# Ledger of designs, part 46: miniprotein binders against q9zu90

Target 1, 292 residues: q9zu90
Amino acid sequence: MKTELEEEEEEEWRSVHEVLLIVLPYLHSLFELLSMIRVSRSLRDAIRDETALWTKLVIEPPLSSRLTDDILSEFSSKSAGKLKTLILRQCLMVTNKGLRRVVDANPLITKIIVPGCSGLTPEGIMECVESLSKNNHKLETLHINGVNGFTKQHLSALYTYLSSEGTIDLEVCPKCDEVRMIPSCSRESCNQKQRKCRGCWLCIPRCAECAVCLVGSDTESQEAACGNDDVLCLECWLVLPKCRFCNKPYCTNHSSRRHEIAITDAASRPSFECEACYYRAGTNPYEVDYQI
Key: E = the ipSAE of ESMFold2; O = the ipSAE of OpenDDE; V2 = 0.75 times the mean of E and O plus 0.25 times the DockQ between their complexes.

## First folded at step 21 (miniprotein)

Design cc6 (at its last look DockQ between E and O 0.87; V2 from the best seeds 0.00; counts 0 for: SAP 70.302 > 70)
Fold by OpenDDE base, look of step 21:
Structure cc6 (fold): chain B 292 residues (1-292), chain A 100 residues (1-100)
Amino acid sequence: as target 1 above (292 residues)
Amino acid sequence: TDQEEIKEYMREAKEQQDEGNYELAVLMFFLALFIAREHGDKTMVARIYNRLAKLFSQLGEHDFAIYWYQLALDVATELDDMELIQKVREELERIESKHE
């Protein structure tokens, strides 16, 4: 006879397991999986035994900075060779060897997304794609923006293994003939395949916030505090918080650079100082070091 | 409404957390998180991240707590939610000071 306590524990476990089954398909990243594993042994065991969960591996900040080739291999091995989707965002320590190890162990990978993985090279990516193209397998998605050094020859070679245009997030820019990402344009009039604003971010000025092209006489652009000649469309500029000193906004992606100013007056809108203004103020020669 | 559903999961998760049922609490926070993400409710996302950070802090999983607080801070900063930014920074400082 199970004790009343054992029955209650079993009922509680059943409820947890039911909710777990609902949650598992919606997990976004390895970080979320690892978080659940750290909660309890029971969740750990349930997640470890579910090989289907490991068919998609997503590593993104803040875990990206700590991901080594060996750690990547460890987690990718949990799929038992059934990994389909590999997403590595800004994994700076991942090397060609690390990626190749994962690919060789998981010949069914259909999606590789490795933006900002600066430890990778075009040659390393090529070797991975070549490996995956064996046995009539085809890679369906390859996002390699942020891997430096891609040439037209590399892209041409990649396309020999890939079945469709659009598999790769890099293209030859029709404006500068360089291999770069060509952003879409959110402007309705630009939704045509042969849009005039088709070009890389260097050739076509775009809003740093909404990626709308700023091509044409009627497109007012405003400078952002982000640097790198980032510009904003008027619509985005109007709604973004602005530096109290220079009146320049950061785009959302660079909002972390805001230095918050302690507002003494409850009625004043939260104001920030941009990095450029902050450092200028710190170099204010008129700040007399009052040596008290 | 989706917002009501998020709030309900958040309430239930907190109740479970208070009762020491951390497994169910975490799962309910994740359910709330998924709904909030689907609806683009960044405010609720940030709040859920903050709650998850607190939960992991209570579990003694300080590294994970820090990561969840960082996620909360990033989203709160994007939203210019000064109140949440301040709260999360205070909690991060508190955790970091205990591990020095």
Scores: ipSAE 0.783, ipTM 0.950, lowest interface PAE 0.5, mean pLDDT 88
Fold by ESMFold2, look of step 21:
Structure cc6 (fold): chain B 292 residues (1-292), chain A 100 residues (1-100)
Amino acid sequence: as target 1 above (292 residues)
Amino acid sequence: TDQEEIKEYMREAKEQQDEGNYELAVLMFFLALFIAREHGDKTMVARIYNRLAKLFSQLGEHDFAIYWYQLALDVATELDDMELIQKVREELERIESKHE
């Protein structure tokens, strides 16, 4: 016979468990799962019993920097051969051997997404895809941007094992004939009937922020503070924070290069100087007069 | 609105956290996070990351707290939210000074 306290604890856990079942389908990554496991033993045990969690494995920053082949094998083994989707973002310590171990243990994988995993090679990827193609299994998604060394011959060989065009996130650039990622463009003519902007970053000038092409008659390019002659479309230029000195913005990816200006008045807006203006003002006396 | 729903889940999560009901608190924070991500509310995403970091710090899970603070800092920097950046950096310094 249960005590009143034990009945209250069981009812509270039922309520927690009901919410857990609502949350689980929306979890994004292993980091979020591991965070919940650290909250309590009861939550850890409930998560351990949910086998649906282990058909998808997503490892990305911040955990990706610590992921070794052995750690990858440990977490993938929890899938017990049921893994369908493997997503590794910027996992620099994962090697061809580590990926192959996961693939060999999980013959049902249909999606491999490994952007920025520079420890992998085209040959390692080929071996994984060949292994998965056994027993009439076909990989549906292969995203390999950031793995160096893919050639046209590699892409051709990969497509002998894959189900359709568009499975691989690299393709042959129609402008330079090199294997590249071809950015999408939201400009209507590029999506519809006139795809003249189809080309890699080296061949098609594009906004450094939103990737829209800057070759049409209705586009104007604006200079960015990022250097390397990076440019922005007017729409992105208007909304990005600007250097107080030269009025040029950084794109979001380079925003860490700002030299922030101390806020001494709570009513004043935050401001920054770009690297070029910050260091030029230190060596050019005519421009130091513009500093606050 | 969806923004009011996010705020309600965050308020409920904080109440549960204050009462020591950490399981329900973390789940409510995740529900708020899911809604904020779906609607592209990066400001709220950064605030929820910060709240999760504080919860894990309170639990003594300092490595996870640091990771959640780093996520908050990354988004706050992207948004140029200097107030949140300073707040997160102060909390990170506090954790490092106590556990070195």
Scores: ipSAE 0.672, ipTM 0.901, lowest interface PAE 0.9, mean pLDDT 82
ESMFold2 (binder alone), look of step 21: mean pLDDT 82; pTM 0.792

## First folded at step 22 (miniprotein)

Design dd1 (at its last look DockQ between E and O 0.63; V2 from the best seeds 0.69)
Fold by ESMFold2, look of step 22:
Structure dd1 (fold): chain B 292 residues (1-292), chain A 100 residues (1-100)
Amino acid sequence: as target 1 above (292 residues)
Amino acid sequence: TDQEEIKEYMREAKEQQDEGDYELAVLMFFLALFIAREHGDKTMVARIYNRLAKLFSQLGEHEFAIYWYQLALDVATELDDQELIQKVREELERIESKHE
């Protein structure tokens, strides 16, 4: 026989917990889980007690810069050996040892996605895949683009442990015979033809924004502000914001490089300068440094 | 519509936030966020990130509020949404000045 107050608390707790269970599988990253832990003791306890919800671990900026091997091991342990998906984006302090420790503790991992983790090597990745292949377990996804030094021999060895074509996001480029990522092309003419544009970024000129190929006499490329000889298709160029001086846009991935111009007039539209024009303007003989 | 559903969850989240029920508020914001992500509505994603940042600022979780504001700023920059960029930068300055 429960009191009225206890019945209300029990009903509210179940309702909040039910909503939590609905949203947790769809949370994007560890940062979102940690944020919820800080809201209340009730959410903290519910999240810490639900080991099934920790089968996916996603660490990315801004928190990825703080991630060490020991911290990674601590968070992966919350899955109690049931971790299935590990996604580490730009986790520069994670080493081969840290990754191996997680893999050894979590033999059921089916997805490893590690873009921008420059502390990892092909040999470290190989050891993790070998460890996961115990008991006839097969890794389903291995995204390792951005780990330098993969060779054909590495790919061949990896595929002795993997059963599916398309498991690894690198392949041998048919144009240069190097191990590279080969982008898809969404250009309608390429979908209707045999793909003459199959090749890596070095072999096939492509739009830096949408990756469509820029081969053939009827394709037009436009210069981007991104540097490194990046180009854009006309369609992307037309819609991307442009530097007020040179009229070159950044692709979306480099949009943080914009130097936004201070708004001093409420009627003025906002604008930006690219890095090159911003620093060149500081040396422009016709401009006065207003810091004086 | 999905846009109407997102707006309803955000309105409900704000009401719960105003009543001090931060548990339900954050969950409603995440429900809205899931729908916005699924449909590629980046404008709404940035707005929800901004609302979450404000909620964590009210909770006194200033480091998390800064991270949520940074997420909002990143998406707003991608969209070239200068109004939201300015609003987020003003909020970040307020948090820094309160805790210097």
Scores: ipSAE 0.658, ipTM 0.896, lowest interface PAE 1.0, mean pLDDT 81
Fold by OpenDDE base, look of step 22:
Structure dd1 (fold): chain B 292 residues (1-292), chain A 100 residues (1-100)
Amino acid sequence: as target 1 above (292 residues)
Amino acid sequence: TDQEEIKEYMREAKEQQDEGDYELAVLMFFLALFIAREHGDKTMVARIYNRLAKLFSQLGEHEFAIYWYQLALDVATELDDQELIQKVREELERIESKHE
């Protein structure tokens, strides 16, 4: 016998509309929203008219590769000018014109996050920020890492419109004097405001897995199978799966490069070979110097 | 517990899916997904992505199914969940081969 409470909860869950109202606030991407729209006409009709849902537009992989300026404009128009948050991750086909069109249609945008949008330029971003800064409006968050070509002059100009340090995810690196992202450091001793490891990823060696700085005499670094001079801290190296042949691990971001070895013995730990070892396997595995 | 709640939503979602109520099924999977994300349960996130992919495949929404499988694969690869990686890859190959 289900308790009266379980029956009431089951009755509450029987209304598609009621459950939809609970789910809608927690949708984190356009992809999830579009997925729901594809399930039924009822869900589509319920979502279409809810302008409140379109105040935040998040486009990330896997949809990023298909996002054009026109498609971006179409979805941004659903907010009816009330867009507040625009997040575009790795949207390579979005241009300055496309972003500007969205900004001009939505003057209340407070958050722009466009990491990896390589089709954008510093000048395009500047025009958008200038447009948003009209009528005493201020942009609160601007993440532009992956937009190439930023100079100190561009950052200085952006800060004339943006009131707070930390609004922009790019800084002048104190080590090389170039405009780059300055990663945080997870090391407890580095949590001080004036950390010695303050520098861009080119100036300060960091673990490819946990971004801890590898600065100091006592910091042993291990090579990763990832290539590109990727290094790991000892702690991350110890826990990551390692290539059966060369004992090098991939970082989590490059784990897709693992070639799984079909182990016939159910008792053996799943092992992989790295890409470098896999392509060398055409030669006698005992003669291949796996020290790359 | 949060884990019990995730499991319950997953169970209910599956029951609704089996009954042909895809609206309730998808909503219940999303509820499970939100709880799993909030708690950082990447294993359950990957499993829910895989279930959503299957649901969209059953609806004939093959493009969306592929995207959900890709998300499942990405998380499963991060977790080194070889069983789920293999299952998802097989399903992706099956769907892609039918649409070529």
Scores: ipSAE 0.765, ipTM 0.945, lowest interface PAE 0.6, mean pLDDT 87
ESMFold2 (binder alone), look of step 22: mean pLDDT 81; pTM 0.781

Design dd2 (at its last look DockQ between E and O 0.70; V2 from the best seeds 0.71)
Fold by ESMFold2, look of step 22:
Structure dd2 (fold): chain B 292 residues (1-292), chain A 100 residues (1-100)
Amino acid sequence: as target 1 above (292 residues)
Amino acid sequence: TDQEEIKEYMREAKEQQDEGNYEMAVLMFFLALFIAREHGDKTMVARIYNRLAKLFSQLGEHDFAIYWYQLALDVATELDDQELIQKVREELERIESKHE
């Protein structure tokens, strides 16, 4: 029988392929797959041969900005008609034609998630759903927030093809009667069965960071740097980084708007200014002479 | 603990990277990344993104390295991790000057 040391040495010599099979179920996106393909021909060939990977296709930033209809068709073709889940986040160059091509080639799709794909239209989405409904196949998930122009009539028509409530991520807002995303609210006082804060972002003031409603006499809200009267709950305000001048934070989604301030010496910690404070005195209002 | 397991995979990945075994290095970095994501350890996620970026830079895959650095920078900015932000920006400047 083998010693404990010999067994440990045998474990240290496990093949790249064996470890790859452990990693593959946890890959998140196409970018991660493509990165591995670029490492070696061996990984490329192993990933190509693992057809279970190609039943789910996830494209999101950074790659989403470069995804055209032709590139989408290229990657979806690797599924050999067996694609089940298609997730496209902020793929601005994908059009109705590109989406339809993927759907027509992949009749097994049960999940379409296309947030921020502004090149798509309600009519294009309807055509894809109609195509997938053939042969008693039903789409189980359709997330279309960010596709402009959905009406109540579009939602009604979509539900003639879909299996259940909750399949579509848009609803008719009970406050403004528009088709909108209705955020959930985690406050205990907002019991979902009797939730008084059910409404879209325009109708119900909410924390820009966590979406809890900010309605009520005892609800405390804090001003965000994001603009348009965006507000934060106290809990999110306390933990988010603040502008050094106005003490207002950006929510996470707007954190790229920070203007970082150059350091003066090694003892100084870098800080940021929000856009409003940065542009109040012009570009570089706090330029500091650098000392060598 | 999961933190100890992340550190072990990161150590193993670096050892493999230093020996030129890039296939195993990448796989070990992804194992660490999965554990960090599962537990919401965004600081470690950003560090692993940075390590992947360095690995792809070492491979000469500069476009992929830039994308991994951008992912690291996004998370580091979300966390307000000024030390990591500075490190990532220095590496991005280095790659961009190499491609003048």
Scores: ipSAE 0.645, ipTM 0.898, lowest interface PAE 1.0, mean pLDDT 81
Fold by OpenDDE base, look of step 22:
Structure dd2 (fold): chain B 292 residues (1-292), chain A 100 residues (1-100)
Amino acid sequence: as target 1 above (292 residues)
Amino acid sequence: TDQEEIKEYMREAKEQQDEGNYEMAVLMFFLALFIAREHGDKTMVARIYNRLAKLFSQLGEHDFAIYWYQLALDVATELDDQELIQKVREELERIESKHE
């Protein structure tokens, strides 16, 4: 016998439409929305008519690689000019023209987040910000990390339209005087406004796993198998799986590079071989003086 | 508990899917997904992605199935969940081989 409470909960879930209304506000991306649309005509019709859903457009992997300017325009048009938030992650095919078209059609955009959109330029972003700054409208958030070519002049010009420090995710690095993202530091002692580790990723060595700064005499860094001079803090190094041969770990972001070793013995911990060791194994693995 | 709620939605979603009620099944999987994301339960997120991929495969939406499997694979790889990695890779290979 289901409890009366279980029956009441089951009764609340009787209508697909009722459950849909609960789900819709929590959809994370366009991909999830499009997935819902593909399930049935009924869901498609219900979603199509909900203009409120189109006030935020989030395009991220795996759809990012297929997003063209025309497709972007098509989806942005569903907002009927009421788009407020535009998030494009790693959309390599989106151009300045494509972004401008969206901005011109949606003058009420308050958030533009375009990390990794390498087809955009500083000039293209500037034109968009200028367009949005008309009629006393102000952009509140502009994340442009991954758009290459920003200079101090571009940043200064952007701030003429943007009233608040922190609207832009790029800053002038106090260490190298270049325009870059300045990462936060997870170390508690560094959680101050004037932290000594304030600098871009090129100026301040950081753990590839937790982004803690590795600045100071007491900060031991360990090499990662990731290459590119990636380093790990001791705490992250201790917990990450290590290559069987060279004892170097991958960071989580590069864990896909592990070559798993099928250990026949059920009692042995799964071990992996790093890419560098795997390709060296064509030579006698015992002849490589792994200088620990 | 939040974990129990996720499991319940997953169970109900599967039952609906088995009955051919794909609309309700997808909705229930999304409810489970939202709870799992809110709690940072990446293991359950990966499993839900895998279940969604299977559902879309059953619907004949092969492109969407592939995308959901890719999401499952990415999270499973981050977690070093070798069992799920292997399962998802096998399914991806199966789908890709049928469309060549």
Scores: ipSAE 0.794, ipTM 0.951, lowest interface PAE 0.5, mean pLDDT 87
ESMFold2 (binder alone), look of step 22: mean pLDDT 82; pTM 0.792

Design dd3 (at its last look DockQ between E and O 0.65; V2 from the best seeds 0.69)
Fold by ESMFold2, look of step 22:
Structure dd3 (fold): chain B 292 residues (1-292), chain A 100 residues (1-100)
Amino acid sequence: as target 1 above (292 residues)
Amino acid sequence: TDQEEIKEYMREAKEQQDEGNYELAVLMFFLALWIAREHGDKTMVARIYNRLAKLFSQLGEHEFAIYWYQLALDVATELDDQELIQKVREELERIESKHE
């Protein structure tokens, strides 16, 4: 319950404009900005006029699947050349040309984070980084996981532009010698000595939830419902919700695959079926209600 | 506490929404959302997404409402929050029945 004084202070102090100034620095993504623009013309105009908001452009699901080069160019133009941080997550329809247009219009970009943008190529990324490196400008961050085709030679060339000031999220895996993302491991034994678990997801079995390594004869792994032979450490397995038939959990990233069972009894706890169990039960004409 | 503060902002936002002050309502919902994110309160994040979806549905911005509902459903599913999942699905059905 708010006191009368707190209510009066909030009402007196919080005009639309004043609250807008408080909220705007904390908006995360373009989707949130676009949502506010749709509320009223006054919010649209206030957001358009606040140039400090447009130094960072973040596009991620749900919008990322619909982002084209033309749409990207339209939104990036609102920064008027002041863009410093560009984050595109899973933007599958963005191409090298679309990215290059943003980079050319925004020579002050210091952070490019484009995970899962499979429409980009190493050559397109190299061109953008080279363009940004002109005039003693230095790109500080380059995250490119999910862009296909990076080689050791590409990484070597990128490091010449990013020497000591940038971080690339791909490395050469010491186990397979391929360019991969190498997860960190929170296990104390891995942090206190040379990291024997340093290797990519293909070379080092890891918990699908927390990425700790599962190497060693006394490391117990648990099967996940996620498929692709994904496994979990015991700690994550214990706390994740389980399929009512096979007792396998989804990791958090795959939790949308659950087929929730409608609550039929107010005292019943929630339950779900994994995809494998749901479709086995639903497609077999001999299967009957298997609840007891 | 932060959870009490989040709930109070949501209550104030709903009051503004009921009075037709949609600008202030959406801003208060985003303030609540920021606080919930800072404290890792995913349950409240999902509830705020649901409230934003209802607001955009009321504004006639049905495509945005659907996206906000989908965000709410995704987080509620991650949390295994069956009550919220059911509530969000009911709202999505209402939007679909009006716009089939």
Scores: ipSAE 0.629, ipTM 0.886, lowest interface PAE 1.1, mean pLDDT 81
Fold by OpenDDE base, look of step 22:
Structure dd3 (fold): chain B 292 residues (1-292), chain A 100 residues (1-100)
Amino acid sequence: as target 1 above (292 residues)
Amino acid sequence: TDQEEIKEYMREAKEQQDEGNYELAVLMFFLALWIAREHGDKTMVARIYNRLAKLFSQLGEHEFAIYWYQLALDVATELDDQELIQKVREELERIESKHE
């Protein structure tokens, strides 16, 4: 006879396990999975035994900065060769050797997304794609934006293994003839196959917030506080919070640079100071002749 | 409504957390997070991240707490939620000061 305590623990375990099975498919990242493993031994053991969970590996900030080739190999090994999706965002310490080890151990990978992984090279990616293309297997998605050094020859070679033009996130820019990401344009008038605004970020001025092209006489662009010649379309500029002193907004990606001003009055609109104004505040902010 | 469902899971998660049932609490927060993400409710996402950070802080998992607070801060900053930004910054400062 199980004790009433053992039955309650079993009922609680059944409930926990049931809810766990519902949640597991919807985890977005390795970080979320690792978080669950840290809660209890029971969750750790349940997750460890579920090989199906390890068919998708997603590593993104903040874990990206700590990911080594050995750690990557450790986590990828939990799939038991059944890894299908590998997503590594901004994993600067991952090398060609590290990625190759994962690919060789997991010949069924259909999706590789490695944006910002600057430790990788075109040659390393090519070797991985070649390896995966054995035995009539095909890679379906390859996102390699942020891997430096891609040439037209590398792209051409990749397309010999990849069947669809939509598989790779890099293209030859029709404006500068360099291999770069070509953003889509959200402008309705630009929704044509041969849009005039087709070009990389360097060739076509775009809103830093919504990526709409700022091409044409009637497109007003506004400067952002982000620096780097970041510009905003009027629509995004109007809705973004603006620096109290210079009236420049940050784009969403650079919003962390806002220095919030402690508003003493609950009725006052939240205002921030940009970094440039904040560091200038040691000098009389009114001495900057902002020529209106 | 989806918002009502998120609120219900958040309530249940908090009750479980208060009772010391951290396993159920975290799972309920993740259910709430799933629904909030599917509906694009960034406000609720930020709040759930903050709640998860608190839960991990209570477990003594300070590193994970910091990461969840950072996620909450990032979303709250995107939303210009000054109240949540301030709360999360205060908690981050408190955790960092204790581990220095």
Scores: ipSAE 0.775, ipTM 0.949, lowest interface PAE 0.6, mean pLDDT 87
ESMFold2 (binder alone), look of step 22: mean pLDDT 82; pTM 0.794

